# Ledger of designs, part 6: VHH binders against F-box protein At2g23160

Target 1, 307 residues: F-box protein At2g23160, of Arabidopsis thaliana (Mouse-ear cress) (q1ks79)
Amino acid sequence: MNSSSPISIDLIAEILSRVPSKSVARFRCVSKPWASMIRRPYFTELFLTRSSPKPCILFATVADGVWSFFSLPQYPYEKSSSASVAASAKFHVKFPPNNMRIGHNSDRRYFSYGYTSGLIYLYGDSSDDRSVICNPYTGEYAILPYLQRYRKTYSFLVFEPIEKQFKILFMAYLSGDRDHKILTVGTGNMKWRTIRCSLRYEIVSEGVSINGVLYYLGETSAWDNKDYDLKYDYAIVCFDIRSEKFIFFEIERFCRLINYKGKLAVIYFEDDVNYQSCLYRKKNYVEPDAINKLNVWVLEDVEKQEW
Key: E = the ipSAE of ESMFold2; O = the ipSAE of OpenDDE; V2 = 0.75 times the mean of E and O plus 0.25 times the DockQ between their complexes.

## First folded at step 1 (VHH)

Design y01 (framework vhh_7yz9_2)
Fold by ESMFold2-Fast, scan of step 1:
Structure y01 (fold): chain B 307 residues (1-307), chain A 118 residues (1-118)
Amino acid sequence: as target 1 above (307 residues)
Amino acid sequence: QWQLVESGGGLVQAGGSLRLSCTASGFTFSSYAMGWYRQTAGNEREWVAFITSGGSTTYADSVKGRFTISRDNAKNTVYLQMNSLKPEDTAVYYCAAEFDYEGYWEYWGQGTPVTVSS
């Protein structure tokens, strides 16, 4: 029995109101000392812009199951050393805070995370783990209502820019269940609702959110989609955050999805079979010799599938 | 060597009951969440019921009110009590032990067939 009283609407609204609307972009530091730190077991890199008046790098460390978040200002003309970078870091928040638990205390356990519009989203892969959202700049956080999970799940924090609403999407993994769970953050009745996607797939990419639509790549070949006459093994799934409806379109082979100047773009690799193993909701890394060529296609109109 | 062994499947008439059992060996059963899945001919494996290490249960909408999942940690066994069976429940039923933290392994049984006559 867990009588987690719902987090007050006022607290959720206060957390959300402090998130800059112009906030989320990723910058990767090209400094050699920073690249070395990123390869360390307990270093996770998160990049934000305009969460303050100046662009910054948000980074996190994990030790003994505790996440700690720091920010570092990005100055284009300054030269950095690892010592200088560490000295400039500003501590923001750590988890789990007193009387909160998000899973087991293991530094070798994989925790999934996401970020959008200045908020960090943490969720564990165990069926008993809670999900947490936080504002790293204010230190405010909220534990989401418990959702019992079937097995491995994929989860996305998404932002609807017109109504300025955050939503959390939980998607079943390999169960064949087309029903997914969604929660609108900050509502008076903050509880999980069921939504349905008619297509069956395994999620094989990171999510990309552009102008109120979440995009991800689904692999369809292992699942029965007899209601559709599918020609290829992959589909780009498009989730309209406001209407909570799914559309999809087939794609010839495995690809990486990116936001290119506010539009969805697809990157193909000549030898993509080995590249796929590098995704797995971790920092993507592909050996330079694994890429023979890149083909970039920009989707001009998602609903009409114009490239 | 780890092992999950299902038993209790068979033939039953519509409206009848069956109790499936799954006995685990080779790992610390009490630390794992346990689930039942089923696969119908020509379809993907679908989730049926789940029980956490702490004893919390969840069910697929198609079986709510008819099926009950339970566990006995002293016997390293998870059970699925199936009541008011329908021909649509005909499937091979699989037991699974879940400790999957993305890229970690799950333990699966070999499956036990259940046939419900109309």
Scores: ipSAE 0.000, ipTM 0.183, lowest interface PAE 15.8, mean pLDDT 63

Design y02 (framework vhh_7yz9_2)
Fold by ESMFold2-Fast, scan of step 1:
Structure y02 (fold): chain B 307 residues (1-307), chain A 121 residues (1-121)
Amino acid sequence: as target 1 above (307 residues)
Amino acid sequence: QWQLVESGGGLVQAGGSLRLSCTASGFTFSDYYMGWYRQTAGNEREWVAFIYSGGSTTYADSVKGRFTISRDNAKNTVYLQMNSLKPEDTAVYYCARDVEYYDSSGYFDYWGQGTPVTVSS
């Protein structure tokens, strides 16, 4: 029922004390047990951002489809009590505004989201759902052009740092579809365009955007990739945001992708090595016992594929 | 209202066969990936087989060559044909619809109630 233990401000304070201020990361805290909850009254999302000289943690609480955005100062060399951290939380805005409708009136709908360079991207899988870019500090938002899509989609908000452009990559629901849609945000003539990836896969991870490249994990064994001499069932797909081109490199087994100090890091959990499901995944909470089973590799050079 | 209803479980001797069925309602069945999972007492549920909307299939190593997943979109039903059953296949089998949303915090799962399978040696 609603007797789940939520992630507390105490845990948020602990995470804040461990993450370097130069890291740009997203951490999602949710109540347990997740799998037994049909409707969740709330959850908290934590986004670590850095802005010189005022680094901050952006976080949101979500209840009944309404997001409430807050910020916290980031002090990586100073430990704060949970009471002190709570007292430092600054409320900014609630989203959506009272007169905005994002899709159906279903209380059980769960929106996918992303955070990149100060903007939150919200998208739903229903045919009536609209995709929205939101500024969590001001509540200002833009509704994106409608794209007719499969019921389930994977979508990523990415930032290209040289031209300072945001783009949205929209992937087809059908695994192995080579055609994808892309939109450049913030132009007066926003239009969806089609781009192609020659590798066929099922998306089995969240996206991680680092220095103009989007990374995600693809499972390739369900599809004919005979044009490639594939040795393993998984590949890290790398999307160059500026050139809008795909490359990939194989990886031996299922893994988690994170941005670690501006570099792509791969995490293997011992419990993940026997997982062959490309659809079902369990929550990746940071738990003390799970940390004892971590194997972490940091990718030093993507082009050279050095770890 | 959506629903998944499993059937076909029971008692079977080692080396025998069973066919599990899962009938779906309340959603456009042909648009979704369907799968079978199993769970023994005290253990986490384990993936067994998936079938994609286009008909492609994938299997856990423990069941490859013995189990076959299939679907009938006209009947909104997914099947698991289990051959050469072993005592280790004893579990409660669950039908699952593909998760609607994906992020690293986990999936929102849609499950049936399960159907028990016992394999005697």
Scores: ipSAE 0.000, ipTM 0.129, lowest interface PAE 16.4, mean pLDDT 63

Design y03 (framework vhh_7yz9_2; at its last look DockQ between E and O 0.01; V2 from the best seeds 0.00; counts 0 for: pae E 20.1 > 2, grease 26 > 24.2, placed apart)
Fold by OpenDDE, look of step 2:
Structure y03 (fold): chain B 307 residues (1-307), chain A 117 residues (1-117)
Amino acid sequence: as target 1 above (307 residues)
Amino acid sequence: QWQLVESGGGLVQAGGSLRLSCTASGSIFSDYAMGWYRQTAGNEREWVAFISSGGYTTYADSVKGRFTISRDNAKNTVYLQMNSLKPEDTAVYYCAKGSWLTRYDYWGQGTPVTVSS
């Protein structure tokens, strides 16, 4: 009576959720109960949740215009051991391929790169360079249509989660009369489209994409005739990726934008100064009474601008 | 290995309509973009329509307003509704499975469409 305590279906589901999809397909043939379990929406969800790539840190090294992509497994910060867990980086791929050249500039004004939803956007520094989207794990890539570059290059790779499409948002330089451009990535004849923005802000932060909305910090300057000084105003620029519309939230000070549990959060540092702004500011670049306080605000409602 | 099987092609008069179907044998159809191409003898394969995994659609200028691409994930099928057909639309139409972006990695055998004047 080999009472081999049947492994609970739940445990089997848990185990199978951790194996490659190809293996799961094979396991459908093991037994009718397994086949049934694998077909359940619950298992699909479980599998998708578990097959989600373990949080890893993706990083790249650049040498002579060639990118080498690596990943490090992110281990849950277990409180315990001060022991420097030497994690070995996993090499993925070199990019671009030998027949392609992508110019690299360390100056962000002339070279744009973005990262979202597992893809990397690279925009070179010369008119002859093509912008590309690349999968850093596989090396697959797409070449984007040519776009004329300006003095400063600001571009965002964004992902629209409902329609599951990638877009490239090109932000025109503030002093230029040109409109922003947007490209929807897909098969066929990709074309840059003009998008209008009612307000012009200089981009002073990286973009944060949250639930189909791109957020970045913008800056405007006004000359104060009374004080013979430049005053800076800041706004959080919200770009709805699907509708391709802009919303602006004025803010009083420079801040950092982060994704906090699926919501936009702003971090104010009393000593946090925008270096670029400081170059143009004569007087108020450092607040005199900095009490070393960190203030965090979470945006609860975008439409109502409730924090 | 993915298999794509097109159907619905045939002879139609100018101004008529056809609906093409492509059934895929892959396991996670809903995760992949699909597309339609067409090819005439002696010419390169031409892109016709694209649909993302989430339902975003785009079309070649030559078919815009006349053709509609759609998908049924439950049936692992992509469709091409062709209205107001013209003799210039005569071609073999191919279904393609997309990868993560713009590349297609699997193709069907094609279904012929002939539009008579």
Scores: ipSAE 0.151, ipTM 0.612, lowest interface PAE 2.5, mean pLDDT 81
Fold by ESMFold2-Fast, scan of step 1:
Structure y03 (fold): chain B 307 residues (1-307), chain A 117 residues (1-117)
Amino acid sequence: as target 1 above (307 residues)
Amino acid sequence: QWQLVESGGGLVQAGGSLRLSCTASGSIFSDYAMGWYRQTAGNEREWVAFISSGGYTTYADSVKGRFTISRDNAKNTVYLQMNSLKPEDTAVYYCAKGSWLTRYDYWGQGTPVTVSS
């Protein structure tokens, strides 16, 4: 059951305008905030949720490494209705708890995050950082087992809908290795396992999870993939969460991936090209929804800083 | 092996109260999150209330202020105190067990609650 009306850009701007910030406030739909972000006193991140009985906007205000989580019903509002937006916001919890530290000194804690099926995944960029999974509604959390690493990493929190398991996929950036790590989240001792992907690539996109499959964009041009007759420099990599197997589709150029009504949608950018024109070329995507319009607006401002 | 046994459902007049109980057996109850869900005619199963292993509670908007979830670790039991019941609360109520981290991986058999007008 979804709201019949789209989220307006005015509503998003109004939410952001009420967050204390010395920088121009903008919302983000990327899995990793850039380094400059950690120097700002406050900012707001927005997430769209579908794991609850009805969809809502989950958003977080971040200051000095403390995340404060709120929810807001998905309603269209006009600028003159800003007071009604404030009245609708519900505070849930803040994280970390007052007595907890995760990662480096609080002023320099640099975490990437993901949101999947009601849980937030926070992971650090350095080998010394701890990774945490938390429930933004209750504040309950788990610190994940340490995984030794030497460079920046991509990591995805994924949900397997049949056996109802969360898993964390971990991949080294610029390593050249085909081996990845995976962890099944549970109440017992969690342990990292190694899995292999035959295709070599650099991860150049956010992850998108749809119906038990994780999708992301890989750039293959810099790596030896002799056993594949690749025509293009990009591939959409598909990770089946249950079987923990990889497959891929070649794609002719750089693109963004989004979930559109349970289907994978591709957005092409040609120096700020209109995404509706690009999506029209993919007839399998009937109509883009208004959430995709807001995502395109956000990406125009931050695209190249997040790769 | 885990077993959940629910009790306390029944027929009640609007404005009345009921207390549901769910007793867990099989392992360390205090380590696990517990929750209540309900399924109403014409609707999918919906979350009602949650209590963490540490005792932190959250509630769905439709029941906040009227329902209270609590736990007694010595008795391996989770409770749902339902006050100011409305006909719209008529549903089969399910006790759920699992780590908040793995989603709810065990369900009780359900206990029916009927609120007459």
Scores: ipSAE 0.007, ipTM 0.274, lowest interface PAE 9.6, mean pLDDT 63
Fold by ESMFold2, look of step 2:
Structure y03 (fold): chain B 307 residues (1-307), chain A 117 residues (1-117)
Amino acid sequence: as target 1 above (307 residues)
Amino acid sequence: QWQLVESGGGLVQAGGSLRLSCTASGSIFSDYAMGWYRQTAGNEREWVAFISSGGYTTYADSVKGRFTISRDNAKNTVYLQMNSLKPEDTAVYYCAKGSWLTRYDYWGQGTPVTVSS
């Protein structure tokens, strides 16, 4: 049964209005008009692929645990017609093809995904969901070995470019330093291995992979690192995919990370807070101050930064 | 790589005012956030004020309402206007390029400020 509805022209136009014309960016797009016009919970994620000779925007819709993948050419940003934009959207596949369902959750602590080198990793919302890696263009997929869900977990799909290996990094921040796992995807003996991370940082950003290094923003609380002389509650966590080692760079403020032309860019609002943590732990979340301005920093020379 | 030169420090009585300047020799000054820090003998440097590339400002609680940070991108200069000075504001003031990936990214020479009671 096909739970996905056809994509409306208005939704496609809204998605395109949020894509920068001059930069490589990944962002999450959930339109209030899109959500109000659909009876079922849906979301749309935008990805900018690097594997195409010309860039395209890969996006997905999800209904009742069933995913539909589409692409749009990035270059045509004309505002001429919503019908012409809708006609340019290319459907690829409805996934999964069997009775399997992969639940979606807006809270990244209960739902993780990744995209690299033409493959998508999905880790859904429940102890019964299994992690999958799939080709969104063909629907070919593999179910990964079982991994028990913890209260505070995040997963990353990463690609090691020298040995051409996909890996899944599973971080279980609040469960302990021995519950982090890593899986090398391949034809060999696929088995989750325990990996150690010397500092406990809750993951509060999406991951960004650049030239064999995964970056994400970590936040520590008053309880888990007090034996360390840490100046700030935040750090950019750098995971070298080949060596499987972590490096931590403390930072003063909450920020977001993106890949800008093969370099790590840091984006922040001056009063930005981790609203995901606030929403989960409070009934009445207060939105950040609207006077915050967006600031963008690009690392010009990564070697000038300490490991 | 940036060179930062602070100026405008000196001796002032409590309640008085000073204006600090920091001139940068680096390229792309307008694209970077800038900050002011201060240090007393035997203590770590403490953050005082921050200004983003877009002109958004934030301040430490101890100086909020008394200090104003501003920038002139044409002159590659950031300013700290310090009003209603208190003896506890006595310190060496440092200008810094706002980088959140390393400690002590780029610092100036410092300019001493002494506030007498």
Scores: ipSAE 0.000, ipTM 0.103, lowest interface PAE 20.1, mean pLDDT 64
ESMFold2 (binder alone), look of step 2: mean pLDDT 78; pTM 0.793

Design y04 (framework vhh_7yz9_2)
Fold by ESMFold2-Fast, scan of step 1:
Structure y04 (fold): chain B 307 residues (1-307), chain A 123 residues (1-123)
Amino acid sequence: as target 1 above (307 residues)
Amino acid sequence: QWQLVESGGGLVQAGGSLRLSCTASGFTFDDYAMGWYRQTAGNEREWVAFITSGGDTTYADSVKGRFTISRDNAKNTVYLQMNSLKPEDTAVYYCATYEVEYFDSGRYEFDYWGQGTPVTVSS
């Protein structure tokens, strides 16, 4: 299969030229029905963007395999109800994921997405699905060069802030494979390249990008890491976007990774059976619409550790 | 534990037909999506066809119009009807299903595969 055309490259360049040089992405997952806008939402994500003269919250809904994008002002008035929030939303674009489908809940299928520096990245988990990047404000999109891959792949759209370039990282399908694929977006010679991470792991978290480094959690216990004297079953993997190099540091148990004011933070939940031995500060957290009280342990600043 | 057993492979002349079967045991078959994959020596495993628990189907571009995937939940069986076979369809065909586990801060997908059934298409 021929994987790229001059037209696709031109569209990518056009999308990139319209992305702001600096954007702050803040997103939150909410599971609320927006019946007046979407028949049956499966997933809703809220993003805070700086793509317009005034900051706005970009949110996306997924229903029957179709993505729909909306915006809200950063300081919305009349926030007293979900109906008021929905009434303030501005529709931008509806995008089907190019032969991808979210089936019934019993299918347990999914497709992956990312939001980085004003661009939305969509890809399917099928070996024949193609990846797409989209500007949600203009509706412009570009189909990326085809990469033969298995289902159950992880992929990240990342932005390198110094050279101002986007890259797409595709992790190997088979858990624990050390070879991964990377593509620099917007170059005349766009093609997938192979990069290697010496640590073997299964990706078990979403990615968090901070200051040109992508962070995610890897589970190492099922894989041969004989070249390392590993103490724990988990590691935070750090991918330096510019140098395309991996480093890691161990973490004692499963956790959530978040961007807290430009720093990497680690959160543990009460359902973590080993959390009580943790030396991190404990916070009481009540989930919206939750009956249960969740206790959260927070590592204040992971960046102070060597990586 | 989980078991998938493929059958129906064999030798066939170009332009011929074969029907592959995959019988599942050890799990609630009708709640899971089922797929067919194929692999040629030296190449990665290639997805061929997929059927959801509800019966919706999707096909790889290389087999659209020639292959049909179907399921019989009463028999815990998924089928792949292969028509107008080409030498390029020569491969070992695998049946697979996925179980997705969701956690607060992560997602896991567990792969369950059959043993495979070889298909050889001669000119």
Scores: ipSAE 0.000, ipTM 0.124, lowest interface PAE 18.0, mean pLDDT 61

Design y05 (framework vhh_7yz9_2)
Fold by ESMFold2-Fast, scan of step 1:
Structure y05 (fold): chain B 307 residues (1-307), chain A 120 residues (1-120)
Amino acid sequence: as target 1 above (307 residues)
Amino acid sequence: QWQLVESGGGLVQAGGSLRLSCTASGFTVSSYDMGWYRQTAGNEREWVAFIYSGGDTTYADSVKGRFTISRDNAKNTVYLQMNSLKPEDTAVYYCARELGYDFYEAMDVWGQGTPVTVSS
């Protein structure tokens, strides 16, 4: 049947997420609620379909606090208008079910999300928002243990590929706090633990997970990093998911992080969008005649920070 | 376009009280998480108190039991009631808005600050 809200073609490009190719069977040792969710036939079939040479693209729309999850076959050789793409989307589930709201229902607030290994993580930026992990295809979900938050946070759902464990990170997004919280999902006694990053920053990018390391961009210029002689205003922060340790390296300017063939790649955009953003802040002004240029660099060695 | 204006700071003796006000324009405070921060010279801003869009509140250990954060939705204003003030509470106090949105499109709105001096 028809969803209460039609798929917005303008949102598809903004919320597309590619499903990683990983073994579902390895997760069956987690707690009963999580084992049940990941062992469902619909989840297994979806995962296998996405692991094929023509993977599906998973995406979601949000309207009035309700998330609707869809998949699209990836057809690189077909000409598709944006309307055709929306028309071919396969609806899976709405969350929360029963029109249950997560947090308050204000149009001004958005929910943040993460996706890894077939699971979606939904969270709000306030302490009264529920934090939830769900299977987007079945609608099965689990509400996470309560974590008291006192300021805006950014959260990442990450997957540790060796032990096949999901972890959730809550990081202070603003104010440059060094203490962050982590939870290993699926243990009998799930409990938040504190981890520390010595570098202070504001998170200014999406997270990218590659081979057991979470990467994201931090803006350091507003914060006291007296223990470091920083040359630039940005750093790529690298979180080793298994050891739960942070390292970082400086980057010359704002960039987008992507996974390119299993390696971290950095894209520099000096386009009209960057120009508009600089004008808004009036902090790092870009000249109107600046070169609109795409520069792609691939990180070859994280420890040596070689590009 | 979005603004926060603090008021109510000043000089007070130890053990005294002050009420800080933070008036918002361009948005409604009931739709956002709102916080009070303070900053002393040479140090970063530290969190003091937070009121969530749903009405729950949290406090830093240093002020818990002495400070109370509240809001008046009709006046679009957030308050910080400070009781039993100590010399170590001397700082510039800032009001801030936390937007419940993704990192890159998130917008913080900060006030200009209101100074509070507590004498011994």
Scores: ipSAE 0.000, ipTM 0.164, lowest interface PAE 15.3, mean pLDDT 63

Design y06 (framework vhh_7yz9_2)
Fold by ESMFold2-Fast, scan of step 1:
Structure y06 (fold): chain B 307 residues (1-307), chain A 118 residues (1-118)
Amino acid sequence: as target 1 above (307 residues)
Amino acid sequence: QWQLVESGGGLVQAGGSLRLSCTASGFTLDYYAMGWYRQTAGNEREWVAFISSGGSTTYADSVKGRFTISRDNAKNTVYLQMNSLKPEDTAVYYCAAPDYEYLWEDYWGQGTPVTVSS
């Protein structure tokens, strides 16, 4: 696992997804009279979309519970200001519509999202919140069947490219039962179903969906996995969207997952061996040359676990 | 409502000790890594210590050997034991839990001020 590759545009887009949050924080620090404005949540979110005929960056702004979506052409430039990027944006749609509200709190802080194959998935952190799928280009949306939940959960919107199906996976914690919930979107059987994963873990990464498989990083060190002879504290969990089966393989240490030209790639950050998810995923420390400390390995066959 | 509430800050003389506490309500810490950060006026928030869900710890070089982070999942609380305090440790201290799905946000507490006099 000693090979490194040039930095891709996909990786740059993931890194840049952290810039809007830092830009809002910097704006708050440099602007003396702006403290009151932050009470009205303003976030800029970036999505790299490959489902469009021309590659572009989709971004959304959220203010007072209203989502606004914009697109930008993807340019291979090393550095750009957020302001100049936003000035070139093409507006698409506002969501939710004026006569619709999502859950009790429409504040971005209380909602999580996913993006795959041209759709945005919004779900609330509260057990009483509704989940929504929307098409940011057309303004079409659907409110999903209610799923009762009592604890923090992770949810992923995934796309199966052969049968053209979207599915939503919900992962439950603290139950000890290994049960998860799944829903197939847009079918007559739009009910939450239960599926089981034999491996126990805490999800410590965002999900990456590639060619009908969802990948995410699980931390296994706190869990009873006696049925598996685990050597490391991390595993990449692979969910086959079509068959609805889980497989996994161990990874030596914390890593970030990306889609590199249709293949799963893992990125290791230098000098973090104890807990990398909080330190490196957020890049909460500012290092000018942090990107130069990345090593990228491309997985050539997930079932064979070959790099 | 998800909340992190810090307590234990105050005024202390150089060489003294303080114990900060961070209690979560509305969610459980059992499956979260937790961090302590600090901020001085005009500067960005800097990390101080992290603890994984499994109990592994990492410290910033400036506090290594003096500060200890720990967790008590039964009390839904994370602690920062600060020993051999220096005037340079004066800051507002924040507790944070990463939100793995909320793009680049953490769940943050309100902060607790620590002032170290010479």
Scores: ipSAE 0.000, ipTM 0.115, lowest interface PAE 18.3, mean pLDDT 61

Design y07 (framework vhh_7yz9_2)
Fold by ESMFold2-Fast, scan of step 1:
Structure y07 (fold): chain B 307 residues (1-307), chain A 120 residues (1-120)
Amino acid sequence: as target 1 above (307 residues)
Amino acid sequence: QWQLVESGGGLVQAGGSLRLSCTASGFTFSNYEMGWYRQTAGNEREWVAFITSGGSTTYADSVKGRFTISRDNAKNTVYLQMNSLKPEDTAVYYCAKDYIEVGDYTFDYWGQGTPVTVSS
C-alpha cells in the first residue's frame, strides 16, 4: 500500500501540473431523491469532456465510509451501444481521506463535494473535520488548512484557466453574512483569506463555472438588501475567479443553472417552488418523475446581462 | 467559539403554556436562521420550527397553530412560545443555528437542551 500520510504543498503543485486545461466537467447530483434513505449509497454523476470528443462520465458513490470513483466512456457518435455502458465501466479509486469523518458514520451529512478540471473537493460539516482536494484517477490528496465552519456550509472548487490556478471559495448556508473565505491552492503562503460580497442571500443552487466565472443562485427575499432596491426574490451571483470580485443580476424566479455549450443557461421546471423547499430542508425530498414544461434561457453577455 | 444556551423548560399540565429561550453568542446572530428541535427517548431529534433573519417562519405539522417561533436580534435570542401543550410534546428541546440534518448528534452543533414534561 502507498503512503497514507497527508501530502505536502510540493505534491499539491505536482497534482495541479498534471491536470489538463482542456478538461471540462459537468456536475449532475442524483443524491437528492436518495437523501432520506440512509441505507442506500449516494450517487453523483460527473460528466467530464476531455480535449477531444472522447467524453467520460465519472460516477462517485459513498458507502461504508469511503468514496469510490468509476469512469465510463461516452461516445457521442454512437460508436458504442447503450447496452455496453456497464461493461465499459472502469473502477479508479476507493478513497478514504485522513482527518475526515469516515467509517460507519460516513454519509452526505459529514462531507460535501465539488468537481472541476479533474479534481474533487471534499469538505466536512464538523468543526473538527479538514477539507481535502483529491485526484480521483490517482487517489492522491491534499489536506487543506483548518477553517472553523458551521453546520450546512457551501464551498466551491474553481479553476482559473489563464493563470492555471485552483481556488476554493467557502460560504455558510443561510448565513446572510457578506464575508466569505477563499484559498488559492498550491501557493507557498496557503492561508484562508476573507473576501466580501455586499449582497445578502441564501445559496440555493450548485455552482457552475464558465470561462473563469463562478455562477450560483442566491435567494434574497429573507435578507436585508435595502441598499439595492431589489425587484425580485432571486439573484444570479457571479464571482470572477481571477479578480475575486462579485457582481449579481436579478432573476424572476427560482431556476436551475447549467453550462450549455460554454454559456450560462437557466432552466425553469413547473415544480421548482416545491424543489426549493426541499433544498432548504432535505428531510423528505423526492424528485418529480415527469417534467411537463421546460424553459431554457441562455445568457449571451454577462456584463450587459443579456439573454 | 459560538454558543447556544437554552432555558425555560419545566413541568406543565396539559393545555398549559411554556416559553423557551435560546441565547446565542460568538456569531452574527441577525444573519442566521434559527431553529428548534426536540427529542424523546429512543427517537431521533425532529425539527419543530425555523425562523429566518427576515422573520419568515415555518413549523412542523404537529405544532402548527400551537407553537410560535420568534426572535429578538437586539438580545441575540430566539424564542419558542408553546401553547395548548399535549402529553406528546414531552421531550428535550434543542436550539440550533442553521439547518441540521436529522440524525446528526455531534455536540458542536447542539446546545445542552431544556427538558419539557407535559402531564395529563
Scores: ipSAE 0.000, ipTM 0.165, lowest interface PAE 15.3, mean pLDDT 62

